# Miniprotein binders against F-box protein At3g56470: the designs that were tried, part 2

Target 1, 367 residues: F-box protein At3g56470, of Arabidopsis thaliana (Mouse-ear cress) (q9lxz3)
Amino acid sequence: MVTRRRSKKKKKTKRKKQSSKEKEKYQTFINLPCDLLQLVISRLPLKDNIRASAVCKTWHEACVSLRVIHTSPWLIYFSKTDDSYELYDPSMQKNCNLHFPELSGFRVCYSKDGWLLMYNPNSYQLLFFNPFTRDCVPMPTLWMAYDQRMAFSCAPTSTSCLLFTVTSVTWNYITIKTYFANAKEWKTSVFKNRLQRNFNTFEQIVFSNGVFYCLTNTGCLALFDPSLNYWNVLPGRPPKRPGSNGCFMTEHQGEIFLIYMYRHMNPTVLKLDLTSFEWAERKTLGGLTIYASALSSESRAEQQKQSGIWNCLCLSVFHGFKRTCIYYKVDEESEVCFKWKKQNPYENIWIMPPLNLIDLPLFDHRI
Short names: E, the ipSAE of ESMFold2; O, the ipSAE of OpenDDE; V2, 0.75 times the mean of E and O plus 0.25 times the DockQ between their complexes.

## First folded at step 1 (miniprotein)

Design F4 (at its last look DockQ between E and O 0.06; V2 from the best seeds 0.00; counts 0 for: pae O 16.2 > 1.5, pTM E .654 < .8, other shape alone 4.73 > 2.5, unsure alone 66.546 < 70, placed apart)
Fold by ESMFold2-Fast, scan of step 2:
Structure F4 (fold): chain B 367 residues (1-367), chain A 98 residues (1-98)
Amino acid sequence: as target 1 above (367 residues)
Amino acid sequence: SKYLIVVRIEGLSPEQLEEFWKKLYELAKELGLEIYVTIDGDTVTILVRAPDEETLRKFAEEVEKLAKEMGYKVTVIVTSDPEEAKKLIEEWKKELEE
């Protein structure tokens, strides 16, 4: 990966020389008060940017504007041996330790809109947790299996928030459980299992345009529409090359993407045609950056081709005993791997931080 | 130490299997055991962290008793060998595909 890293640095230097006119456009879009202040602040890591935003209103506005444009999802690693959590920002190639005693005994299930869905297998308690505010929103208890996947539609502060879980506990049936905000109990629906008779498990769940898309370990895609109480298995299957060792499904503004990882070849990126339900390989993301992990994903539309994260996959993967974060540029077919600590794998998830970080108690305490 | 209990359950509805599943976790909690349960078709695999084989066998006996009391037809296998468990699961898969 050192060879790929050197090549990538050379390409970036060449791009900077070619993109001087694009840099003028960048300064127009970033709309910061002072060019000198902008240059200083743009070189600060996030924690120093937050500190700088406390100096005065002008610096606050400049720092917030930079964060709005450059803020990327955080990767959180959850330890089961203690109540400590590690935060990793691949752009800084650094970690920091967080401690959430209120999450003792909980495991992470899903992340969306800055909220984590946490589950305690001993008490059957479900909890929405906001790591930036430390707000907790408890949900009605639900018994579920250790590896059972769960998702939600939007932040629990919305009355339209819907919790969803699906399992195939027998060869004959699919069981779906849902909970709408302010309901008194969980709703259970049972459908005939129309998936192949091979032992299928649900690996990926995304919410898009009012429906949940569920991907099995065999590549079957199913759809649940909660408004119609309708379950359907879609006919298309993604074209998968032999030797796949990882799969991530993501959603961005109504579009659904599927990423296959391989041990010895570049990732394959597929997009679902919502009209035909056929998968098509993509060689570009149109400026989209996808942050993928096993439980959930985040995405960000990038405004600048020279940013370094244009058309990029940021993948959280375990290789042996080492944590690995992979940056893969889809249109360039170039990859950078960062192997981190030599320790047993942790549960991990991407989470999008809020745009105004300085007003949150967490950052006053932790920085 | 880590041990595996592999349980095959035949002819259950999802509601019956979920009830059995819930009772497994309650039983483990009573015995102070950590368990990780995965379900694949009609096969339930329980990874158990137990201080000794005596506690494990007591848990396995209670699992079999629970299934019998609930009227389920069940086969319980206890092993410390993950490869043995894998072979049993593959054999049961072939039977189910017939």
Scores: ipSAE 0.000, ipTM 0.356, lowest interface PAE 10.8, mean pLDDT 70
Fold by ESMFold2, look of step 5:
Order: structure tokens, then sequence, then C-alpha cells
Structure F4 (fold): chain B 367 residues (1-367), chain A 98 residues (1-98)
């Protein structure tokens, strides 16, 4: 079940009155013993910690030193009609609209570690973009046949960042290009295809333990190992074919999960057996929280329950006949909805913000 | 309307096929055509969405010119009949085997 939640209305006079009341309230605590102050601050949620930090210098130092930021993924949406993008934090129910004209004509190919891989199909330009810092890392140009998928292993600021793409597929051959950080050029490898004749595209790619796992729209799973320069089609297939609504794939600590929805039904979660390469249905997430969208997926170990987002699937999809982002608790077969955005859910992409959000211009500093 | 262009190109390596494919895509984009390419052995099959036969003939002529400039022996056949295309592909594969 999906429940719509409306954003709260904000008033300038209410904000000023609330801020003044907060400052006056915290002034009564200025002379607390250090041990008591630390106890009080350690129990505050982030928003109250930030408010308390404005009380005085002593409180500011204590609040900052004890601040715990549970960073949940945000959603990003690129406007179809102008050169803007929207960042939305569902946990705080806050958004920010930003402009970046240099990205006109680019589209997102993959999202991981707070970075987007951006591609302009008309100029063949490729770059990494961090929408929080606005840093760009340009890459050598690349032509791709149709909208083949790309992926990368980690942030492009790492010397171990590895890009992977399939540039062309024929009935007989598959061409793979990889790019290792600071390389001068793409490395090209050609392999016998070995895929079923009825496959049309790769839908999902994840990097795990040094290799790329590639899932086709027909449920075939292939593996590319760049260290061995090895490509093969793995034997297992999901017990049921994904519906026309697509699927999601994610990795957590070497384990690979597949999530799909059949004809607007509740999600099915499968786990890959890494020895047999067969998929097995999961009835529990075991404390894992998965955020999945068309171009990315994120996973988190169990979080403190105070965050409200733990041990569930967070999908940017249609659920039933409603356009929404949903949380689905697999263990209890229940759902909790975010406040929905009225956007097409398939066009929202999960992305991890940096841990130090307070220093960024994206926050409205009304505390 | 949808048309099929069947191209037989002898002796291309996988890298040369990718280069040819890239140039086909760029040519189609220049002419405002939507194409879908399937490659099986030495046979390239192009599904083309074109507004009229004149635009299609111009594209097919440029495809043949491109392949000849690259030094490849090429045969280009244009058809609107998928069964005719299948028959041609099967005949070409049989001829190559012999």
Amino acid sequence: as target 1 above (367 residues)
Amino acid sequence: SKYLIVVRIEGLSPEQLEEFWKKLYELAKELGLEIYVTIDGDTVTILVRAPDEETLRKFAEEVEKLAKEMGYKVTVIVTSDPEEAKKLIEEWKKELEE
C-alpha cells in the first residue's frame, strides 16, 4: 500500500519565532555540567543537534563533536525542459533545485558513490559528475552502439576506479571497453557472444570482488573479469522472468541481489549463489536496506531504527497504479511510502550524498 | 515505413566491423534515419525507418560507397520483405561454406 505525505508549509514569521524560541530554550542549559550536556546532546536527532549547536560556543563544540549523521540516499531528477536538476532528501523531506548548463545534452549512464557517469550521445563526451560538489572529471570520448550500459567500480577520485562498458553486440561477438583511472586510452577486448539469441540488451551491471556481473533482459547472467580478461555466460537464470517493468541488481559485501516486480505486484528478491550461480528467493533482508533505481542501486547494513529507513527495499517504481517511491519490508510483507514527488518514478535516481552535508550550499540554513 | 538493407561484407575483423557500424550510425544520424543493425558472420542486416524510398536509396548508396572506400568487397540489397532477406542470408552463408 502506498500512502501520500504532503510537505509541510513554511512561514517566514513562523521560522523566525521558532528560531528565537529554540535559542531561548537552549540558553537555560548553558551552565550544565559537561557529563550531563554530553548525555543530552548524544540523544538528539540530527535536526535538534543542529539547532542546539546555535545556542552558544560551548554547545556548538559539544554538538559538533557528538554529531552522528546517518546519511541516507537522495533522489536526483534531471529536468527535461531546462538545464536544471533537483535533489530530494526523502528522510528530511527537503529538495534543492540547481542549474548546471555545462551538462546540456548529457544523460546519466550510472550512479555510484555519489558520482554520476554522464554521456552526451551527440558529441560522444563522457564525464563523471558529482551533483553535490559540482566536480567534473572528464574522460576520453567514447562512441556506443545504442544505449548500452556502462558501470564503474568506485569514485573516480580513487586510483582504483575502473570503467566498464559494452560498446557493441553482434550475434557472434561482444566488444567490451574498460578504462582504468589515469589511463591514456580505452582497453578493447572482443569475445564470442555466447548469449541466447533472444536477448536484446543488458539491463543491469554491478561490480563485485573485482568482476562485473551483467544481466540481460532475458535473465541471462554474464561475467567479465578484467584481471583475467575473461567473459562467460553463467548457467543460472531467475526462476521467473522479470516483467516488462524491468529489474534492479545490487551488491553488498560480495553478495548479489536481484529485485523485480511482476505486473504491479509486490517485489521479489533473489540472491545469487556464488558457487552454482543459481538464484534463490529471499524471504528476509536480514537487516539490509536496499535502494534501487534504473541506473543505480545502493545497500546499507542495518541502521539505527530512529532513522525510520531500515531493513527494507526502497524502490523508485510504480507500485500498483500509483506513481511513488516505496519502502517494502520483505520480512513482514508490508510497505511504507515516502512522500511522493509526482515525478515519473523511473526517472528518479538514487545517489549517496557526502557525509558532511551541512557545509554544502544545498541546505537551507534556517536553524 | 520500415525497410531492410542486407549487406554482405567479406573479411572484416571484429574491430573493423565496429568501425563500420559506427560509420553506419553516423550516416543514419546525418540523414535523419532510425536504424537497427544485426551482424551475423559477414552479413550486416539493417532495419531502417525511412520516410520514403528516395531517402532509403541514398542511404543504401552511401553504405555501399563507405564499404568500398574501406576496401571491402560488398553486396547491398534493399528489400521490404523480411522473408526475402532471410532467404538471401541463408544463400550467402551456404555459398561461403562451399
Scores: ipSAE 0.012, ipTM 0.477, lowest interface PAE 8.6, mean pLDDT 70
Fold by OpenDDE base, look of step 5:
Structure F4 (fold): chain B 367 residues (1-367), chain A 98 residues (1-98)
Amino acid sequence: as target 1 above (367 residues)
Amino acid sequence: SKYLIVVRIEGLSPEQLEEFWKKLYELAKELGLEIYVTIDGDTVTILVRAPDEETLRKFAEEVEKLAKEMGYKVTVIVTSDPEEAKKLIEEWKKELEE
């Protein structure tokens, strides 16, 4: 009888010591200095950052603060054959298949601040869609041409959200339509066409510092200020080499970047001088990574030289059924043969994920 | 080589234009072509990167066929000179204003 009691006591004491060592290990991690905590969290994949945020309030705050820094844009792909959508996280190299029956027949127009602008060509319906929350914000119908670009200023949850598009370009006139959040109708503005007499389509639109910048296929930059109801063509033309296979414009912290892709050379990076409205060539992205897509491009300042993502242009590529991204370094002097092919502009777009991805149905491990 | 296919398609509704475009991109994908398309009224400009002129010709023929099958009056011009294409577009624009 005595030997069984001693064995049970030793097992209870070992379990208490293991539980106390596990608690002490957890307590030692909770008490990491803020700098070390940041360093650890900065190295966590989003999934693990997500899990780490549930550990305690301090870890939550640190995880949330660092998510902003480490969260890459996601690539959303729109199937042509079904109402399936694929979200790709390049940081985790993970795909998530989603179905949005509510978006049947819709195409993407633009992406900003975690929201998509969606358009149905058959019904002329426009809506904002958040693929992470499934929130929909409808707006008044608008007919859009297939090549017509539209942009918006910020998330539709803001009362300052403004939609912008050029609806027509004639020999004499440019018609601009704008929509403010909670407006009943589109505001139409007509301006004298000051573009070149050549065929001009707006290929790239960015919003920066209260202004829409619109780049034409010919490399003309136009500016629309909605506050002043002012439209002008800017004098500066990018030094464009003939033969670009891609053009991407993005905004980062009030700075406008233009990237031209060439088949047999590194991307040409241009930065707009906001004083002269001239384009200056840049040999580097200054630590930016640009996630480029045909409709909109996202930019991220890389605070940490994460292994291999620095001064990069990130592009979607399709290898058969596999959707991936490729990173092109912009600061390498080596001639890079771009294997990137121009895709249908509506097939994919970059989207910024929300900071609170944990609370999203997408990550509910119960499915 | 870079080629420009300039396609004038008369009488397209917006919906028909979008359908035409979807089919055009599918056709280009099937042929393994990189295309870039711009629309100006009734004038569709397709920048095509074809591996060879024969593939380009086939694509142009299929574009014309597609437009005809959809019931559109179509004029298709294939050029390697962007300035020729611009002149043509300008001429077509004048014809629409007269």
Scores: ipSAE 0.000, ipTM 0.189, lowest interface PAE 16.2, mean pLDDT 75
ESMFold2 (binder alone), alone request of step 1: mean pLDDT 68; pTM 0.597
ESMFold2 (binder alone), look of step 5: mean pLDDT 67; pTM 0.592

Design H4A
Fold by ESMFold2-Fast, scan of step 2:
Structure H4A (fold): chain B 367 residues (1-367), chain A 101 residues (1-101)
Amino acid sequence: as target 1 above (367 residues)
Amino acid sequence: DPEVKEKLERLAERIQKLLEAIKRGDPEALEELLRELWEIYEELDELAKEGSPELAKEIYELFDEVLELLKALEEGDPEAVKRLAEKIKRLLERMRKLESK
């Protein structure tokens, strides 16, 4: 343990020297005219943009204004073999390369409100991680199967943050585990299994209006209300055409959408009527753009009809033996183009960048 | 069937340890034992459905009582926990004798 602490101390000392050198580099440019300053800052990767915002008031204002303009979700690609991460901004078609050594050995489980939920299958450790601030919030250990889904209700900085997972499914019973961010231990709840007999896995979980909605691989929808400690299975199944090659569920302002992908046909968008619990096909999203991936989804109401991503599905899919992000215009029933192509990344997830970084800590508070 | 007998013995052992962990108030042991319990139960349920409807019925009754025990633990009802623990012990003894014939 002494050798381990000395090694980490030396590594931190080297990083501190590097950080000081980077501050000197940024100070060299503080006297640039505003137009040139914005040009320089716009070329900085996200990590360096955050760091640059700490240099002085002028740089802070320029960095924050650029981050506010980039309000679209970012797509994170990560490798299973190293600590490399790529953030892709689909609206600007820009990449940022990041290294997060603190996430070594972790896999991503869920994304919401700018936070990632990470799990280490070798240590059983759960970790909330914010890639924009680099804040870490560790959670109590929990054993999870490889295909087990986990979700959370909101940022772990809130006292109302709730972790949710379905830990076992038997013929007669469902076992659910939940954890409030400041609780002493995990809570276990057991319910009658009212799901169809021919499924065993959940594919999608979304949180909306205080309820977790859980979609099975057979299209059965279940809900969990943590305030009532209530589990229910909703009647009906979404209509789909044969040959579905992917399914994504998303939430926007209390509305729930389901997207079916097809290899040789246009995607289908369905919306859940929360009164009747019936699915209805939609031919327009009313200016909404949905960003969908296997583990999480995001949505944005686009302000400009001619933005190129207005009324679109932005999907992280496997196409032509490459992982890519495609734009599909729902009302025109046309694929706009492939925006970003990467050869077979191991996993990916959408994440929301923060809109107001002025209210966020810029320094590591682990001191 | 020696495979069924071995899994029933493992189930009985893990349930006994579960009841002991509950009595001690050990949440870490409880979580690990519950994971192992569900795994063994699923294996036995699968085997029983393929081979014997009588054994399947006994396994379902045992599982129902274990789930009521977990519910009583969540609700903080120590009298219900004690009553259910004793019922579970009796069901395990009955199943073990049934397999022995």
Scores: ipSAE 0.000, ipTM 0.137, lowest interface PAE 20.8, mean pLDDT 68
ESMFold2 (binder alone), alone request of step 1: mean pLDDT 75; pTM 0.703

Design H4B
Fold by ESMFold2-Fast, scan of step 2:
Structure H4B (fold): chain B 367 residues (1-367), chain A 101 residues (1-101)
Amino acid sequence: as target 1 above (367 residues)
Amino acid sequence: SEELREVAKEMRELLEAIKELAKNGDPELAKLIEYLAELVEWIEDALEKGDPEALEMIADLIEFLLEYVEDLAKRGSPEVLERIKRLAEKVRKLREKLKES
């Protein structure tokens, strides 16, 4: 009996010590000054920011606030060997593996507003996929050539979502197909071809202010206005410098930018004048960071001029025999390179993650 | 494990030495060193409780704070800087041992 009472007293003392230590842990996180807490959290990569947001309400609010301000696009690499996908966050310079069996056999076509447009060349199935929610929105089948580009205007959850592609080009006519997310069938429109005779494909498509802008492999810019069912070829052409090994077209708040990449010289940045339709070279991005990939691009306006990513291009490119991701400071004409496994440039794409990830099953603190 | 507890003890001893050396220097640096000491105490408590998720999170927080502390130390004291670099190595070793267990 004496032995039994002593054991119970030791257990009570041990429980008291455990409760005291748990209270001290809580006090440690509460007692961090706001400025120090913000400094610590601002240096956490997205995965750790999500985990930190689960600690307590104060940390949750701070982490979410920083995600709103500092969330950068993710670069997704698609593996052909399995259903695995490698995620790169440029803020952490780390790779994470994701597994999406629902995307087996699909290739990526376009990214916008957190959604991917996926295509299966064996079944001709089109699919909108949200990698953060795992929502799938299947579309009517459409045969596509390997080099055919497709774009959409906004998230497929919107009634205004419009899918756009140019399906055929002849000497006299072009055929455009469009699909509204809630429609039963594709709409076909035929227009007079006013493009150059040696044109064979479109390289870049962006949507801005209700209009699709289409850049050809010869540098010709066309526009399609779905509300007017209007097609036109713009008179201005970017000056194409010999030795260009890639081009990227981007949109930000109604402004259209074009980036030319070279093997042996700095990128050229051009901006479209929407009044004259002439391209003009720019030595600054006005505080933008542009994340460019072959199929789609993202942009973010920086709030801090002193930020290391203010006025930058983040590019996934090939240099000789090696693939690199480059941070290029446009106004300083300086770059920092990160080496990657060599991959097809059409096997990766930038995507903007949502602001609140803690409530998503894929990204809870247990992952 | 016993190896993790030994690394945490070495980190605590380094922080006590750094606190003494930084006592009459940059007040911002001294304040950050106090918070690093609290975080190391919580590593020791999490090791006793057997919480590997808390350990990893706290270790990440210490690593990020040390980068800022190292920058501040570069501006004043080479003796403090040397011990901060040693502390950073101990944190990396702690993270390596966490992956092995």
Scores: ipSAE 0.000, ipTM 0.261, lowest interface PAE 12.6, mean pLDDT 70
ESMFold2 (binder alone), alone request of step 1: mean pLDDT 66; pTM 0.517

Design H4C
Fold by ESMFold2-Fast, scan of step 2:
Structure H4C (fold): chain B 367 residues (1-367), chain A 107 residues (1-107)
Amino acid sequence: as target 1 above (367 residues)
Amino acid sequence: SEEIRKLAEEVEKLFREMERLAKAIKEGDEEAVDELIKELFEIWEEMLELAKEGNEELAREIEELYEEVMELVRALEKGDKEAVKRLAERIKKLLEKVRKLAEKLKE
């Protein structure tokens, strides 16, 4: 039943017309208007979005653009008893287990731009670690106290990357140590302690608009400007935090937010007024979703009010030697849409996955 | 006052947690030491807020106790066994002094 067609010049002309029509239909399918392509891709789960990004350059660019807007932070839990890491994706409500033997003996200090800052208290070694690529960037050793906080300004792949730590070795003075990517050693700067009379520990550090914002355990806010080598304690009054079981500070597009969590009450959300340096309570985040953990926080903006992630707090908390992840809608009562508990005490941190996910080993398994 | 009563309760709690810490240090239980240090900072923060409302002398002694605990943590991180022993003895004496001050405030 096979009908053979003769391959002659006139037949080639007819085949060229048919091939041209088939190519036109194929090009129409590939060359969808940008708005329609974005509409289709925006409805794909993350794993299918990653697969779609491999189709061609136009689809790759569209998929990456949507991931920039819509990719959620991932939560990493790690055990103090072994080198195991548990990764949780709140958007997919899935987890997976990872093992990083290169991080043996290290604790996590901070997360930003897809990189973790890790510290070994026994060797005093500091290193940047990227869990998606497994790249390690070692830093000069630094002795740190148990409760001492650290932060960095941007990815260590940038020459503008700045490591920052602040402590009060004596109650009279603030000691700031910084390291720039190309320096031979840590730079130490000492400033008079102009915080309250009482000894202060620094609980939260965020970087915004070239400045490190440092929050003390008494609720005082201080700024360090590395370009000016300038330390300033803000005149604003400390926020109210009676019976707080958690404190989280985050930055989004130049705005500073503070979240106080209470064991048996809904969290309080505060925003810093940069003109008065006063904290003001907020009952809405205007579509912002905040992902908060003790050592770092991430945020993303959502444009659709019907989205399940609009105006939300995703909090990782420690209670009764168990880590739980809770979801709280700022304008509604809290709803536990996902719940993960481990018996052992864990530290946890939010991390933003990179824009290009298609060739990462992490995606060999279901998340 | 209610504040003095609550402060005295927190001082007693801190004393008990410090005895647990001393035992954990002696036994070489690093996990227990880490957990107890966290609990001590929580108790300290509660005590400091209460003391600010009640008595400046007690607040100053609590601040001194906090500095000694921080030195102990630094010595533990460095593995300085001699400094750990010395600081544990100093912390015990400061706790006894803070406890006596809290008992006087009850009166």
Scores: ipSAE 0.000, ipTM 0.134, lowest interface PAE 17.7, mean pLDDT 66
ESMFold2 (binder alone), alone request of step 1: mean pLDDT 74; pTM 0.648

Design R6
Fold by ESMFold2-Fast, scan of step 2:
Structure R6 (fold): chain B 367 residues (1-367), chain A 114 residues (1-114)
Amino acid sequence: as target 1 above (367 residues)
Amino acid sequence: SPEEVERLVEKIYELAKKGDPRLIEKALDMVREIAKEGDPEAIFEAAWLAEYLAEQGDPKLVERAIEVAKELAKRGDPEAVELLIDLAKFLKEEGNPELAERIRELAEELRKKL
């Protein structure tokens, strides 16, 4: 290009002299007292909080501290048609559209510690995916039945990460397959079916204190201890009312909770008594907030009663043939906070975002 | 509209919650009317409401849940079978296995006709 000459033609763009007042304002802003800084930052939407955390170390620490206090799990929706994904933050009622071509043909199986477990039924490929970093950790192939459930114990970056799946191939036997990170092959264990004489499907799996808890469609609870290669069926069943339209099992700090949804009544929250293995109804969660979907759940212990997420259920459920995210205070009346028309229960899952979002490709505020 | 149906169902639910026999009778009348309209979404909501009312232990509500299920079955709705199966489970748990078995048999007959 000959026609454009920069140096001679271009006028200096600076129109305004930087005032002493503007410099004074900047110095005051940096030296803002911690309490006022937190008040200002607490008013910022997530995107602006992320930008604010890039200003300096003091602001970064304040922003991260507020994200620790106020960051909730996000709901991720999967599209089958174009590899598009939607991340929904229920606290801000905002969504972010993403495209993950690396997940083409995969369905979600489980979510824990910021990681997704993904499965391709056409290739039998299994992989861990982190939607915030785009990290992929492929696993050995495994054939799975159409509705077979999977879980894992912790992030695949840990040497203690364990994959788990359970199925009933025949009425007489339960087949369990496990894989430790860096193992050569899947381990298969077979146990006598002690659940019911009828065919049982496993609907909910949670990991707690080294054990996988597996809930069947009939309400039977079984546990698998991978260190002992031990399978046991617990004697009790949760008290279930007829007409439930959703069931979610969640774990928080060694405690196991079960939630039953109904179309025309408040959800029932049950807690497992680890001594008796009996379910007892709870009218309060002691500040705990539970985020539940068909495949997995997240939980957050809220420290402040004034928080809108204190003692709540946030459920991705089927209500009146509509996919709905319901916000419900356990000790108060239920509320519908978001309606979504996605029809497949395997097309959404809760995920916990990392605290340091500014350092991730998803949130590049410099562009 | 679906929104109007949702509002009507919530109103029926609130009347049923109050436990007043006269209000329960009004709720039952409204459930019957919604079922007659033939709106699949309204019929489904009516069936779930009837099941909720049956859970309260009123024998009249059990009969009404059965009536709603029969009306849905006439339209070829598979939800009628599931409603009767759930009702049978409830009655078995409440200590009426004889009635539960009869309702289960009725559900199997309706399933074979769909």
Scores: ipSAE 0.000, ipTM 0.147, lowest interface PAE 18.6, mean pLDDT 66
ESMFold2 (binder alone), alone request of step 1: mean pLDDT 61; pTM 0.459

Design T1
Fold by ESMFold2-Fast, scan of step 2:
Structure T1 (fold): chain B 367 residues (1-367), chain A 91 residues (1-91)
Amino acid sequence: as target 1 above (367 residues)
Amino acid sequence: SEEVERIAEKMERLSDRFQKLIKTGDPELKELAEMLKLFIEWAKEALERGDPELIEVAEKLIELAELALKLGVKIYVTVDGNRLEIRVEEK
């Protein structure tokens, strides 16, 4: 066939032209103005960004500045079999595999400020773990029910770090346990249960402006102020969510957001009015990107509308009969699946990497 | 009352024993769960007689209820003024 002979010749010619174009393209990249260089480098995966930072001082400065300015949350996937972990950057669709043998027997409870809170249900040991530095900070033991949620206020390196858990083992009582840095033991506080009659569990916890916001499986919101030892159920009625198959709560700079997922329709985003405690639907996030999973959430403000992550929801959710990482543009009502993988929603969590990745042990070896 | 204080002391000793046995998986855990049910029944009867001091014991009952969940026992506690309503379910 004449068409096949031409295609074979074109394929060999394309390989030679592609190789020559790649060399020419590389020469062009080195001599680009700083702004254009930053646009090119921002499209490189982390591995290639680190390599690019070694080319010359101008590239190094551009690569480092992009790591500082455009830090986004990464998704950690947990393996059940070999203590292996996959870190995934959804913005670049790139991953790396890591081993954390020190986490053997632990399950993840929460993620905040680059730290994971880990729990061993067999030993009752609590452990703060930083996957970027591999620092471990053990905490006093605490017995927890299998599905009990836990949160913390900030990095355990701070003296203001507060561990928090809430449970309702008895229908009419709320039990709250807290631990402040340098305390000798856990503090237990008991409050009358004023939640909805069909309350079962707490699903989501976020920390904002000195208080913990707790969302129930029925959509009721309660808050705990540790400075006042004060528990209150907010007066608003739970928002209507017919046909919802997932619910996520997140915090960003004092604002609280609630996301409802559906199998066959676009997600709904609501924002809490902190004055009235009423939820209002949002059609735009003003450049905010929300990264939500079953145990915790992260958020990032992006002010440039042309950014690929502007006004987005990145969700680890059950969709199309599988667990997947889904990207939604709220204002465009468009969806992109970053990664499809059959997994338990408790086998992944979002984490914020530090601003300067190159100075960390994880990336100290030659790449 | 002196009786309420004695029962609270017994519950505290029972809590210590639960915590030790949870680590060993001892079959005595089942017998301790049955004893907890008896203390709960006593507390219910005493509260129905109008003993206001039982409110202080309610928090200790909740702590023991959390430990009893490991044995498949759920305890529902309602406080209405000085009345303590208790329901116990086995799984």
Scores: ipSAE 0.000, ipTM 0.242, lowest interface PAE 16.3, mean pLDDT 66
ESMFold2 (binder alone), alone request of step 1: mean pLDDT 65; pTM 0.515

